# VHH binders against Flagellar brake protein YcgR (ycgR), part 2

Target 1, 263 residues: Flagellar brake protein YcgR (ycgR), of Thauera aminoaromatica (c4kar8)
Amino acid sequence: MAELSTPSPASPAPLDGGRGDELEKFTLRGARQILQLLQDLITHRGLITAHTGGGHSFMTAVLKVDEERGRVVLDPSPDPQANRRALAAPRLTCVTQLDGIRIQFPLVGLGEGQDKGRPALFAPLPAEMLRLQRREFYRLQVPLAHELSCLLKAEDLARKPVEVSARVIDIGAGGVAVVVPTGAAEFVIGGTLPACRLALPDGEPIELDLEVRNLNRQTQRNGTEQLRVGLRFAALPRAADTRIQRYIFKTERALNAKARGGL
Key: E = the ipSAE of ESMFold2; O = the ipSAE of OpenDDE; V2 = 0.75 times the mean of E and O plus 0.25 times the DockQ between their complexes.

## First folded at step 3 (VHH; framework vhh_7pa5_2)

Design p1h (from pa1 with Y101F; at its last look DockQ between E and O 0.22; V2 from the best seeds 0.00; counts 0 for: pae E 2.3 > 2, grease 24.8 > 24.2, placed apart)
Fold by ESMFold2, look of step 3:
Structure p1h (fold): chain B 263 residues (1-263), chain A 121 residues (1-121)
Amino acid sequence: as target 1 above (263 residues)
Amino acid sequence: QVQLVESGGGMVQPGGSLRLSCAASGFTFSSYAMSWVRRAPGKGPEWVSTISGSGGSTSYADSVKGRFTISRDNAKNTLYLQMNSLKPEDTALYYCAKDYFDEWGSYFDYWGQGTQVTVSS
């Protein structure tokens, strides 16, 4: 897998990407559920991509679960350098699918050894596993050239109505994340912003009610401070949903073709 | 839904050749990179080769460089692997896999049942 991942323009994302509360409902933490899911991966011979950081990854599979010792046993790579990177990595991010559902889990404390005379990799059982139907919770990173914006109808510090044109940085089936200059408006987690307008390239803006789900202050390279605002679509007509999904799908196609086709 | 069906496997002597095919359906084939992955008896999965959606870029594992050639026919929604100078070490179940690359990293979001290649005798 080192050859496949070497020219990658981006490192693998963290487990939740700073969106932990959005993903919590898809996170398995029960020991019995985790063991069963790992066993399902064994039974279906799941092809796992293990990301070691720095744009590197390798292929593996779960050989067995040693419940008594609380560990998972993995196939080593046939590439010795991939195994060395895996053993040196502070964690592996393992990604696969089962029945069309993305499965993701971290492994820490990876070691090498033998299992019944065969080389193997060992790690403690993961404390959590993520099951994502990607369509529902995938977040497309919006290319800067698209200049997607969302007109927010919010309030300023004095509680007066203000319109803020916010740049959309990611978009998914359930919402968007936007950035605004710090101080442009006051946002309250759980608050509703009615009648906002999302501008997509292919037609008139979509009128949306948005709910504020998270806020994060960020400082850009030039020292400018901005606020990242995570926004949920409150109620979305099917036609608007279709337009959003079409934009995501077409942009995904373009990004995937470029990432694999030119570098 | 997404379907990937491999064919063309079989038994061949060392030094021989085989051509694997993978028929794809249920998605826009030309928009996605495609890979071959193999699983030898008693060993873990090994990435073999990847080709871009357009077919303009290819990559190979060191173990197969110069012997295997990946290609695709986007008009027929078919992925190919030409395998020459086969060795006993190439004996494996070969899977056709659909690549996906996003903000969380790359992985294979679908793969087929595989076609067996045996290099012996």
Scores: ipSAE 0.495, ipTM 0.843, lowest interface PAE 2.3, mean pLDDT 83
Fold by OpenDDE, look of step 3:
Structure p1h (fold): chain B 263 residues (1-263), chain A 121 residues (1-121)
Amino acid sequence: as target 1 above (263 residues)
Amino acid sequence: QVQLVESGGGMVQPGGSLRLSCAASGFTFSSYAMSWVRRAPGKGPEWVSTISGSGGSTSYADSVKGRFTISRDNAKNTLYLQMNSLKPEDTALYYCAKDYFDEWGSYFDYWGQGTQVTVSS
């Protein structure tokens, strides 16, 4: 009778090791800090977006913090289907802001009940809360099918100007992350790449200046090395910002529609 | 500093109309999608409507579809919500909210203090 070793659930892929260390400094794990932050969310009537996975989310708010029972009380969605998804989800990812700072925290063990005779959701207090001051570092993962690219004007080891076509892997209001072949150019953190061209699906490329903020070497499964370059928009024209935001909005809607079975 | 200030709320009879306004400052208004969210007494927040930065794309909750119209004037940095055929169920505090999107999805990074809408006979 061969004991079929149930395959251990694949640990969620570690967030890129370099980002993990950077995020740790912004992660609150202290019980008092977590409680205080949740209380602050109550005081400020924080609007929380709770992600249930699969592209689904609902809006909620913290109603109460029950310190004695070690639980948080949340408003249920007015949508019964959203509540069902929430209760079925192994984990909620809650996202909100306070004083312009992005806050993210996981909730696990969600249950439903009543608080003072009203329907409510209950969860154990989060073990950690991420408080991020720099929103510009957050990125939309670009669908592979969109094939966004950025033409980088960089220099090689000899300081000779080179143009490198880079694939955009994520994009946000503050910048992009791209991948380039190893050795395609030399990048220096803090260096500026002038007059680069970001290609969006909706029209002509956007000319913009980029600042190198991060460099990560990655080895692909096939053994090929790639360089991930984090780039900040050094000076983004208003029209370009609008186009970027439009792209993000449109992409989000499309992803959500797909997740709902509409495409 | 980002500021959102809602106005135009009030008391109306069922079937009546209201127009909400939200004055935005402290950011490039036209670069961001904006939303209306409402919170009724004893209920959780409910998404009402979203409009893209350019105003070219709009979306509505099913509960308000065909009755509410979201619009914006980017020259005036103002968001609007025209509400027609109001129902008692529309009674809520209405928030103007700035949309943001990152690797984890969409959320609101700023919202106002809200304007009260009361629909009662």
Scores: ipSAE 0.616, ipTM 0.848, lowest interface PAE 0.8, mean pLDDT 86
ESMFold2 (binder alone), look of step 3: mean pLDDT 82; pTM 0.823

Design p1i (from pa1 with D102E; at its last look DockQ between E and O 0.03; V2 from the best seeds 0.00; counts 0 for: pae E 14.2 > 2, grease 25.6 > 24.2, placed apart)
Fold by OpenDDE, look of step 3:
Structure p1i (fold): chain B 263 residues (1-263), chain A 121 residues (1-121)
Amino acid sequence: as target 1 above (263 residues)
Amino acid sequence: QVQLVESGGGMVQPGGSLRLSCAASGFTFSSYAMSWVRRAPGKGPEWVSTISGSGGSTSYADSVKGRFTISRDNAKNTLYLQMNSLKPEDTALYYCAKDYYEEWGSYFDYWGQGTQVTVSS
C-alpha cells in the first residue's frame, strides 16, 4: 500500500528568483524604509497573517520596533501550538496590507520572551519588505484546468522564425509567465516577440507584443527540463487589458469561492 | 474602494448577548469568505470565525464554539456575529475582515475599524 505522500503544501513560493527583477522595484531593502513601514503597521494596527509553513498560520501584529537592538516585537498567538510551530519554523512569511497595498515580509530567527512583562515574539528586522499594489502586480496562478496558452513568435538558434505554443502558468495585468520546451526557441532578455497570441477562455485569442523579462530553466520531477519565460505586455490594447483583467478577477473569485467551500 | 464598517458593539453583563454587524462595500461580497477577528487589550489578535462566500461553510475558534454564530446576508452585503453567553474574556475590539486566498495560503486583505465589545459585571 504505497502511502500516497500528500504533496507537502507548497511553501509560499520563494519570491521566485525569476520574478525577482520585476519585484525588485516593489521591494524595500532600506533600513529606514523598513522601519517606517513597520511603524506604520503599528500605527494602523495592522493585522498580520504569519505563515509558518505546512499550511499553518496565525494572526499577529507588530507591537514594537526596537531599533537599538535591530528587532521587531510581535504579538504571540493565543494558541500555544501555533507559537510552537512559529518558533520551530526556519522562516515566517508575514502578510498584511496597509492602505490597500499588500505587504509581505520574511522573519527569521524567531524567539520568545517578554516585553514589559507580557509574552512576546522577537525577530530580527526583516531584510526586505515587499509592497505590491494588487492591481498592478498581482499574478494569478492559472489553474491547470484552464489550459491557457500563448503562441509565441520567436526565433530559433539560426534566427529562423518559429512559432511556439507555450502554456501560461501565471498572468497579471503586466504580463504572463509561460513554460516552453527547452530548445523550442531562442529567447533573449529584453527582446521583443511581436504579434503573439494569448488564448483566454472567453473568446478569440488576443494579439499582443511581448517582451522577454526573465528566463529560468526548470527541471520537472520527471527529469524533463523546461524553460520558464517571464513576459511583459509590451503593447496591450485597452480592450485586451479589460479582457485580461476580467479573466483574472473571475478566476480569483472562483478560486476564493472554492477554497472557502463555495459552489 | 473596499470598505468594512462594524457595528453593534457595546457593554453587556456576563451571560448576555450581542449581535455584531459588518457592512461591506467596494467588492463582490458573495465571492469572498469573511471573518471576525478580535483583539483584547494587551493581547494579540485572535481569529474568531469564518464564513464562506456562499454562507454554506462556517468555522469557529474553540474559545467561541457553541456560543457564537457567524452568518451573512449577501443581498445586503452584511456580515453578522451573534454572540451568546458572553464572558469577560470576550472583551475585545472586534474586526470584520475580508479573506483573500493565494496559492500558498490566505490572509486578510481588508478589515474595518472594529467595534468594541465589553463584558463586565
Scores: ipSAE 0.776, ipTM 0.918, lowest interface PAE 0.7, mean pLDDT 88
Fold by ESMFold2, look of step 3:
Structure p1i (fold): chain B 263 residues (1-263), chain A 121 residues (1-121)
Amino acid sequence: as target 1 above (263 residues)
Amino acid sequence: QVQLVESGGGMVQPGGSLRLSCAASGFTFSSYAMSWVRRAPGKGPEWVSTISGSGGSTSYADSVKGRFTISRDNAKNTLYLQMNSLKPEDTALYYCAKDYYEEWGSYFDYWGQGTQVTVSS
């Protein structure tokens, strides 16, 4: 059979702004973190798709970071029209991947010039960079209607066993966040809660060990205090991981369908 | 341009079998997990099955477990769904989809046109 005649992929599209608050937790704003990430792109010779607006883009790379002048240096396109569009654009949205992690950053104030006698594009360092490790950092906000719960096998202040039924407020590939009344149990960051049971809508609860990663005290609208506990899955069996990923996928798709109107 | 083309649907009696195919192009197929999703008449989308990029890991919705088998041929850039012991409840438009966790946000609509499966007595 003859090969299909299709155009090559143009580029990965930028993430849209309709999820700006959800993406904030993946956004780097520290100058040193930004410099290090740009340097990593140079070291790994990362290929960058630069979006100039109006559906136009071109391929580029970061050639160097000039820390003294606070600038990033980009490889110009061999297509002069692409370079003109980039220089005319109010904002250049750069999208790339490093070790399977999506990276996105804006450049403003792009200019042309030379670097060591070769044509180059220049811009101030970006004020922010998105570093999206979707698998490790993505957390689905659990709909209240699902009433997901996790039975925690913890200890009280006297180190006596206590069982706490906690509502799951978010869930991801690596763990859950739950809420419990303050004083329901004593949680220690780094502590392990063995043989907890996560209740998903399908099937029997999943037995798993959890590690406490963070604690955050919260006050509800009615003045009631509760504790948000971030919990990591320890040594999750593949079957349990599959059930969790299936729940996340199905729920995310259902939530997105509601946001676009029912079908 | 990413393209996903489903085929292999049709009309079948309860208890019958069908094999769906999805031809993929415009991306490195073996680098991405792939899923089957279905939409029954008057219902929203329902996840059916997922397979890892290498094909080494698979998962299934409880409603199809033991009856459906997802597979892929990375040399031919093709995803498959073998559907056995079909029930009227399996009647739906079946789509293949690129794993949405690996392409966050902006590629949300990377579904094929779908292929219709109709199970009737």
Scores: ipSAE 0.000, ipTM 0.105, lowest interface PAE 14.2, mean pLDDT 77
ESMFold2 (binder alone), look of step 3: mean pLDDT 81; pTM 0.821

Design p1j (from pa1 with D102P; at its last look DockQ between E and O 0.17; V2 from the best seeds 0.00; counts 0 for: pae E 9.5 > 2, placed apart)
Fold by ESMFold2, look of step 3:
Structure p1j (fold): chain B 263 residues (1-263), chain A 121 residues (1-121)
Amino acid sequence: as target 1 above (263 residues)
Amino acid sequence: QVQLVESGGGMVQPGGSLRLSCAASGFTFSSYAMSWVRRAPGKGPEWVSTISGSGGSTSYADSVKGRFTISRDNAKNTLYLQMNSLKPEDTALYYCAKDYYPEWGSYFDYWGQGTQVTVSS
């Protein structure tokens, strides 16, 4: 049997300014803090997704910080088109993680040059860097025994309403991923599923609006196909967020305790 | 402390095969998507393949599709990359990486020295 095609995972998108007030407490602006965080990325060889706008991005890494010249040095892409877009972009938005902490920073004034005789990209040091703690973006892999489900209000191929009870496979502060049988409903990336219901182990289901962010086909051992649907919380009341974070915290503690033989 | 240790690299002729392994520790392995990333000499990093935490979803770069297979054994905390029909352009240092937020894109940390794959006659 031929191996099924799967698309590349979507690159992590930059966080938009719509969270500006909440993000301020996670924003580093001290020169010493910024230099140390960039050095940590170098030391841990952190991979960076650099966004050039228009949905385009490329993978890079910080090669060094030139403190004397006030510059950061980046790997160029192996794709020449990506390098051309990066040099043409008014801003380069870099997104990465370090030990589960999401890091985002802008670079302005990107130029090309050489580092140790090899092509490299250069930019002034960023004036700020965003550092988000694990709990703000972490995705818990839901234990099968919890049987978490989400009732999706979607449409079939004929654009008629259909409700699908989907198993939740992971959950985080920003959304869930679910699986459905192929053909159970039609999903459109960017589409909104209003008034869905997320069932946590305790309490009443949470009513929430979901936005479809990605679709990925999964093949089971027996050849059966499922569709993995990545869903973002379009809006999340504080009470609902608290319940979700409590579930994640409790479940992760229990999983870690079992892995260590704890009580 | 997260630790990823890659192994299984070596020298092979074009058309040969290798299987890379990545031993993981310091985190709940099954909770995270995992990826292989490579760096060819003089080039920046290039994503190769990603597998979900459960192992139920995989994806590949166009350059390796049909030739490489990513897999994982969650009981052994080990990630694998089976590389068949190797070409000289596959010559690179191969790293495994821990991934977050797979449904909105991937973030990667390198946590090892990498394992060298060299394809030449």
Scores: ipSAE 0.011, ipTM 0.406, lowest interface PAE 9.5, mean pLDDT 79
Fold by OpenDDE, look of step 3:
Structure p1j (fold): chain B 263 residues (1-263), chain A 121 residues (1-121)
Amino acid sequence: as target 1 above (263 residues)
Amino acid sequence: QVQLVESGGGMVQPGGSLRLSCAASGFTFSSYAMSWVRRAPGKGPEWVSTISGSGGSTSYADSVKGRFTISRDNAKNTLYLQMNSLKPEDTALYYCAKDYYPEWGSYFDYWGQGTQVTVSS
């Protein structure tokens, strides 16, 4: 009986991960907006997966929004151990959907109590809620085996043109994240890299213009420093968009199939 | 558009059986794991069972293990839950849910309106 080692679910990436600028437009911070969205989750009986860290999660739902006390009321897990983990966690990462739109929000300061004589979990209202429309914001983590690359046309510190072959680590409809060796080129946030070439497995490279959106220095476990560059597609031809979307969907399906013991 | 429509719920006596169905549309059904989730009155949602896209792997909550059987017909885009030896505590709204497994974990990205199962003498 091969214990299907359920891959230890990595903790959901914090909302504030290196994509902060790109996600800001999808982040609700207004009190009224947050309240409305939580109410919508109640109305639609939204199923919430709450992540407690360490690869643990439990299913919950919003029972009530208490505006006067500024708190949200959640269903506890039928598993007492899950509830203990939740209460011990410094932060819950809640993930759900409404009308096909992924919703993610943090809860901090979780407590237990009674709501109308029934056990319940309580937390302060989330400070922010992320709404991600699948088409625009989904980022596929590119499998290492696919070896996607992007040839970047950039400049060095002397403003000399250089070409840098960058590994693509994630891809979405709006852009790519790549890693480059530190010092390979000089990148400026808001700068445009013209006539770059994105290599997909299904054909010839796609020529496109890229805009630098974020820069993050990362130190690998081996001590090597790399630069993660977030790039937006500045002008994507329709045909290129279709190819990118097709790749994303195909890869996603393949990953899901594999994870579920399929092909 | 993704749609999940549950059916087959009803009222049964303790010890009885029901078969739930979920008709799926708007996505490649065989490419995704599917789950049943239930919500009893006054209780939080409870995971019941999951089946892989191919149907080759199944898992069950301890509370239903040995009594419930999850299956699927990918040609018909339909998910099933055979429920035997039903108990009053199985009374709940049963949801068909589509699993989604991002790198950081899992969640249900779609679910239906549910079908009511009531077990009462």
Scores: ipSAE 0.726, ipTM 0.897, lowest interface PAE 0.7, mean pLDDT 87
ESMFold2 (binder alone), look of step 3: mean pLDDT 83; pTM 0.831

Design p1k (from pa1 with E103D; at its last look DockQ between E and O 0.07; V2 from the best seeds 0.00; counts 0 for: pae E 10.2 > 2, grease 25.2 > 24.2, placed apart)
Fold by OpenDDE, look of step 3:
Structure p1k (fold): chain B 263 residues (1-263), chain A 121 residues (1-121)
Amino acid sequence: as target 1 above (263 residues)
Amino acid sequence: QVQLVESGGGMVQPGGSLRLSCAASGFTFSSYAMSWVRRAPGKGPEWVSTISGSGGSTSYADSVKGRFTISRDNAKNTLYLQMNSLKPEDTALYYCAKDYYDDWGSYFDYWGQGTQVTVSS
């Protein structure tokens, strides 16, 4: 009786697969750069939000960088429970800003101890630090109610031109992510889709060229397969950029207002 | 450019009161939640209070609950913290901080230079 090894459910592919390449240019991996940035955070008394997972976070700050031991020293939370969560977490995601630039870095291997007779948290130096200017990399998750769409001019497997109406799921200054039915068109990473039309709520569609940057097949809960396509804006006209930015800001404000109990 | 400027700090006796103000500029003030954070000497930063963009929702740390009141005047782009029944343990540099949320979670994207509050007999 051959025990049918039930295939382990494929871990959902990180939705961010397409963002990885774009983020690399903003990721610091050099030891010296990382040290300098941490020192800058100390100098500027950077307020860091450390996420422990499960929706929990606490505030901290970098107290010291120990280059000799290759570790960072952090302020513990005044909340003992937060510290316990932090120590139990396999990874902290630290988020802050410096000079208007968002900074994010992971810490792993968190421990507690004493620094100069004061309670402190210790972690190995982060292997990487992400520096993102808000304007360039913020991706707004498009509310379903907005029903943003992008008409893609693509080709099918036979290289016949096809138009595909795609739902926009996120939008940023640099591009959009869309979902299309599987088999609706053939997409090639690095390929250009010319004269596409992005529909925004505030007026006529924007005509623009799109470059395919990422492709991810996703299976929905209902068993339907769809293709997520990451698209970069190619040569975006200034007027179009302004409209996109305006939409993003307006939507962000509305979402924030709603989240905070606003009408 | 986003600017947050705290004021109203000072020295008070235990049991006294202070009102902190934070003047905000460079962004749509009413669109963002605002917070007060404090940092005591030799201690890590501590969240004190948050108020929603509209002012309709407020939250407080347990350490200040019932004593502190956060408020805002969106017409004046100003955040306030009324502090009553002050204790020595409230001694800290108080920061006004702008809340932000993105795909990575919530954090403060801007904060001021702080205003010093000292509670001593």
Scores: ipSAE 0.702, ipTM 0.883, lowest interface PAE 0.7, mean pLDDT 87
Fold by ESMFold2, look of step 3:
Structure p1k (fold): chain B 263 residues (1-263), chain A 121 residues (1-121)
Amino acid sequence: as target 1 above (263 residues)
Amino acid sequence: QVQLVESGGGMVQPGGSLRLSCAASGFTFSSYAMSWVRRAPGKGPEWVSTISGSGGSTSYADSVKGRFTISRDNAKNTLYLQMNSLKPEDTALYYCAKDYYDDWGSYFDYWGQGTQVTVSS
């Protein structure tokens, strides 16, 4: 065998500048917005993964915001090596969430010191913060020519296990929508379908857990009835997430190229 | 409050075995993928293994494949790592990590305090 690879820390890595214009609509640059968002992180006790580069990270939190001095105060790591790496890093990339919304921001000029006699890290307020609100979530409409299906491990009317092969009609980072013939299985909103299998074009099916979020009965033009089932990814392994995002990105590029080449 | 409490670490001879446990509380355990992450002296976090919420899908770092087995008991809200054929290179603090998934992928949102594994003669 040629070489053994060590995986990087948690996926996804901080979003990179190669896609910077795609992220502009989610970027906050107003000083008051930034101060409020940092204060919200303090109020909700948000836990932050701070990336120092070279695949290294540590857990931290915002302890306070000093609006008058224009700085943020961070919790130091219990690991002295992590603190040294953070202080040596030209840039600390912080990733967290607030009420299910991903937050990312850079800190530059990190220094060490004390806050009321306790060790602390501090830096100038970030010039920008990324707030990826799910309500602006894009759902790719799956082209009919693609072979996207999802094998659902559901139950029939008698509560017996049944497997249903469902066509995927849209897909996003957080879930899929599928269609099945009416009567193929019983679905309950809020119910969990463990160990379903999502088939993507580029490899083996992905095993994943799904939660039923919505059900809509539809009548097709030929009179056939079908059930649209909205499904959320409940617990998605990182490799599976990567494959799904790659599929969405590549398919979006292909569809956008077609749309732009019209006229 | 989400809590992750690792246990089962200790000192063991090369070639020995050890079983780590992580007791989880404050969230719906079966809805989330869980991971083991380790930090060796002087190194940053290094992913070891991940298991899906149902337990039906597992993955491992190449350095531990065939020697380590991740598992979970969703009735007891407990994550496990069976570590066999231990080597000095496995010496590290081992953390239980909760995955969080959103529209832009996943990241570890909670880590425990870690349990020390030391492989030495």
Scores: ipSAE 0.005, ipTM 0.216, lowest interface PAE 10.2, mean pLDDT 78
ESMFold2 (binder alone), look of step 3: mean pLDDT 82; pTM 0.826

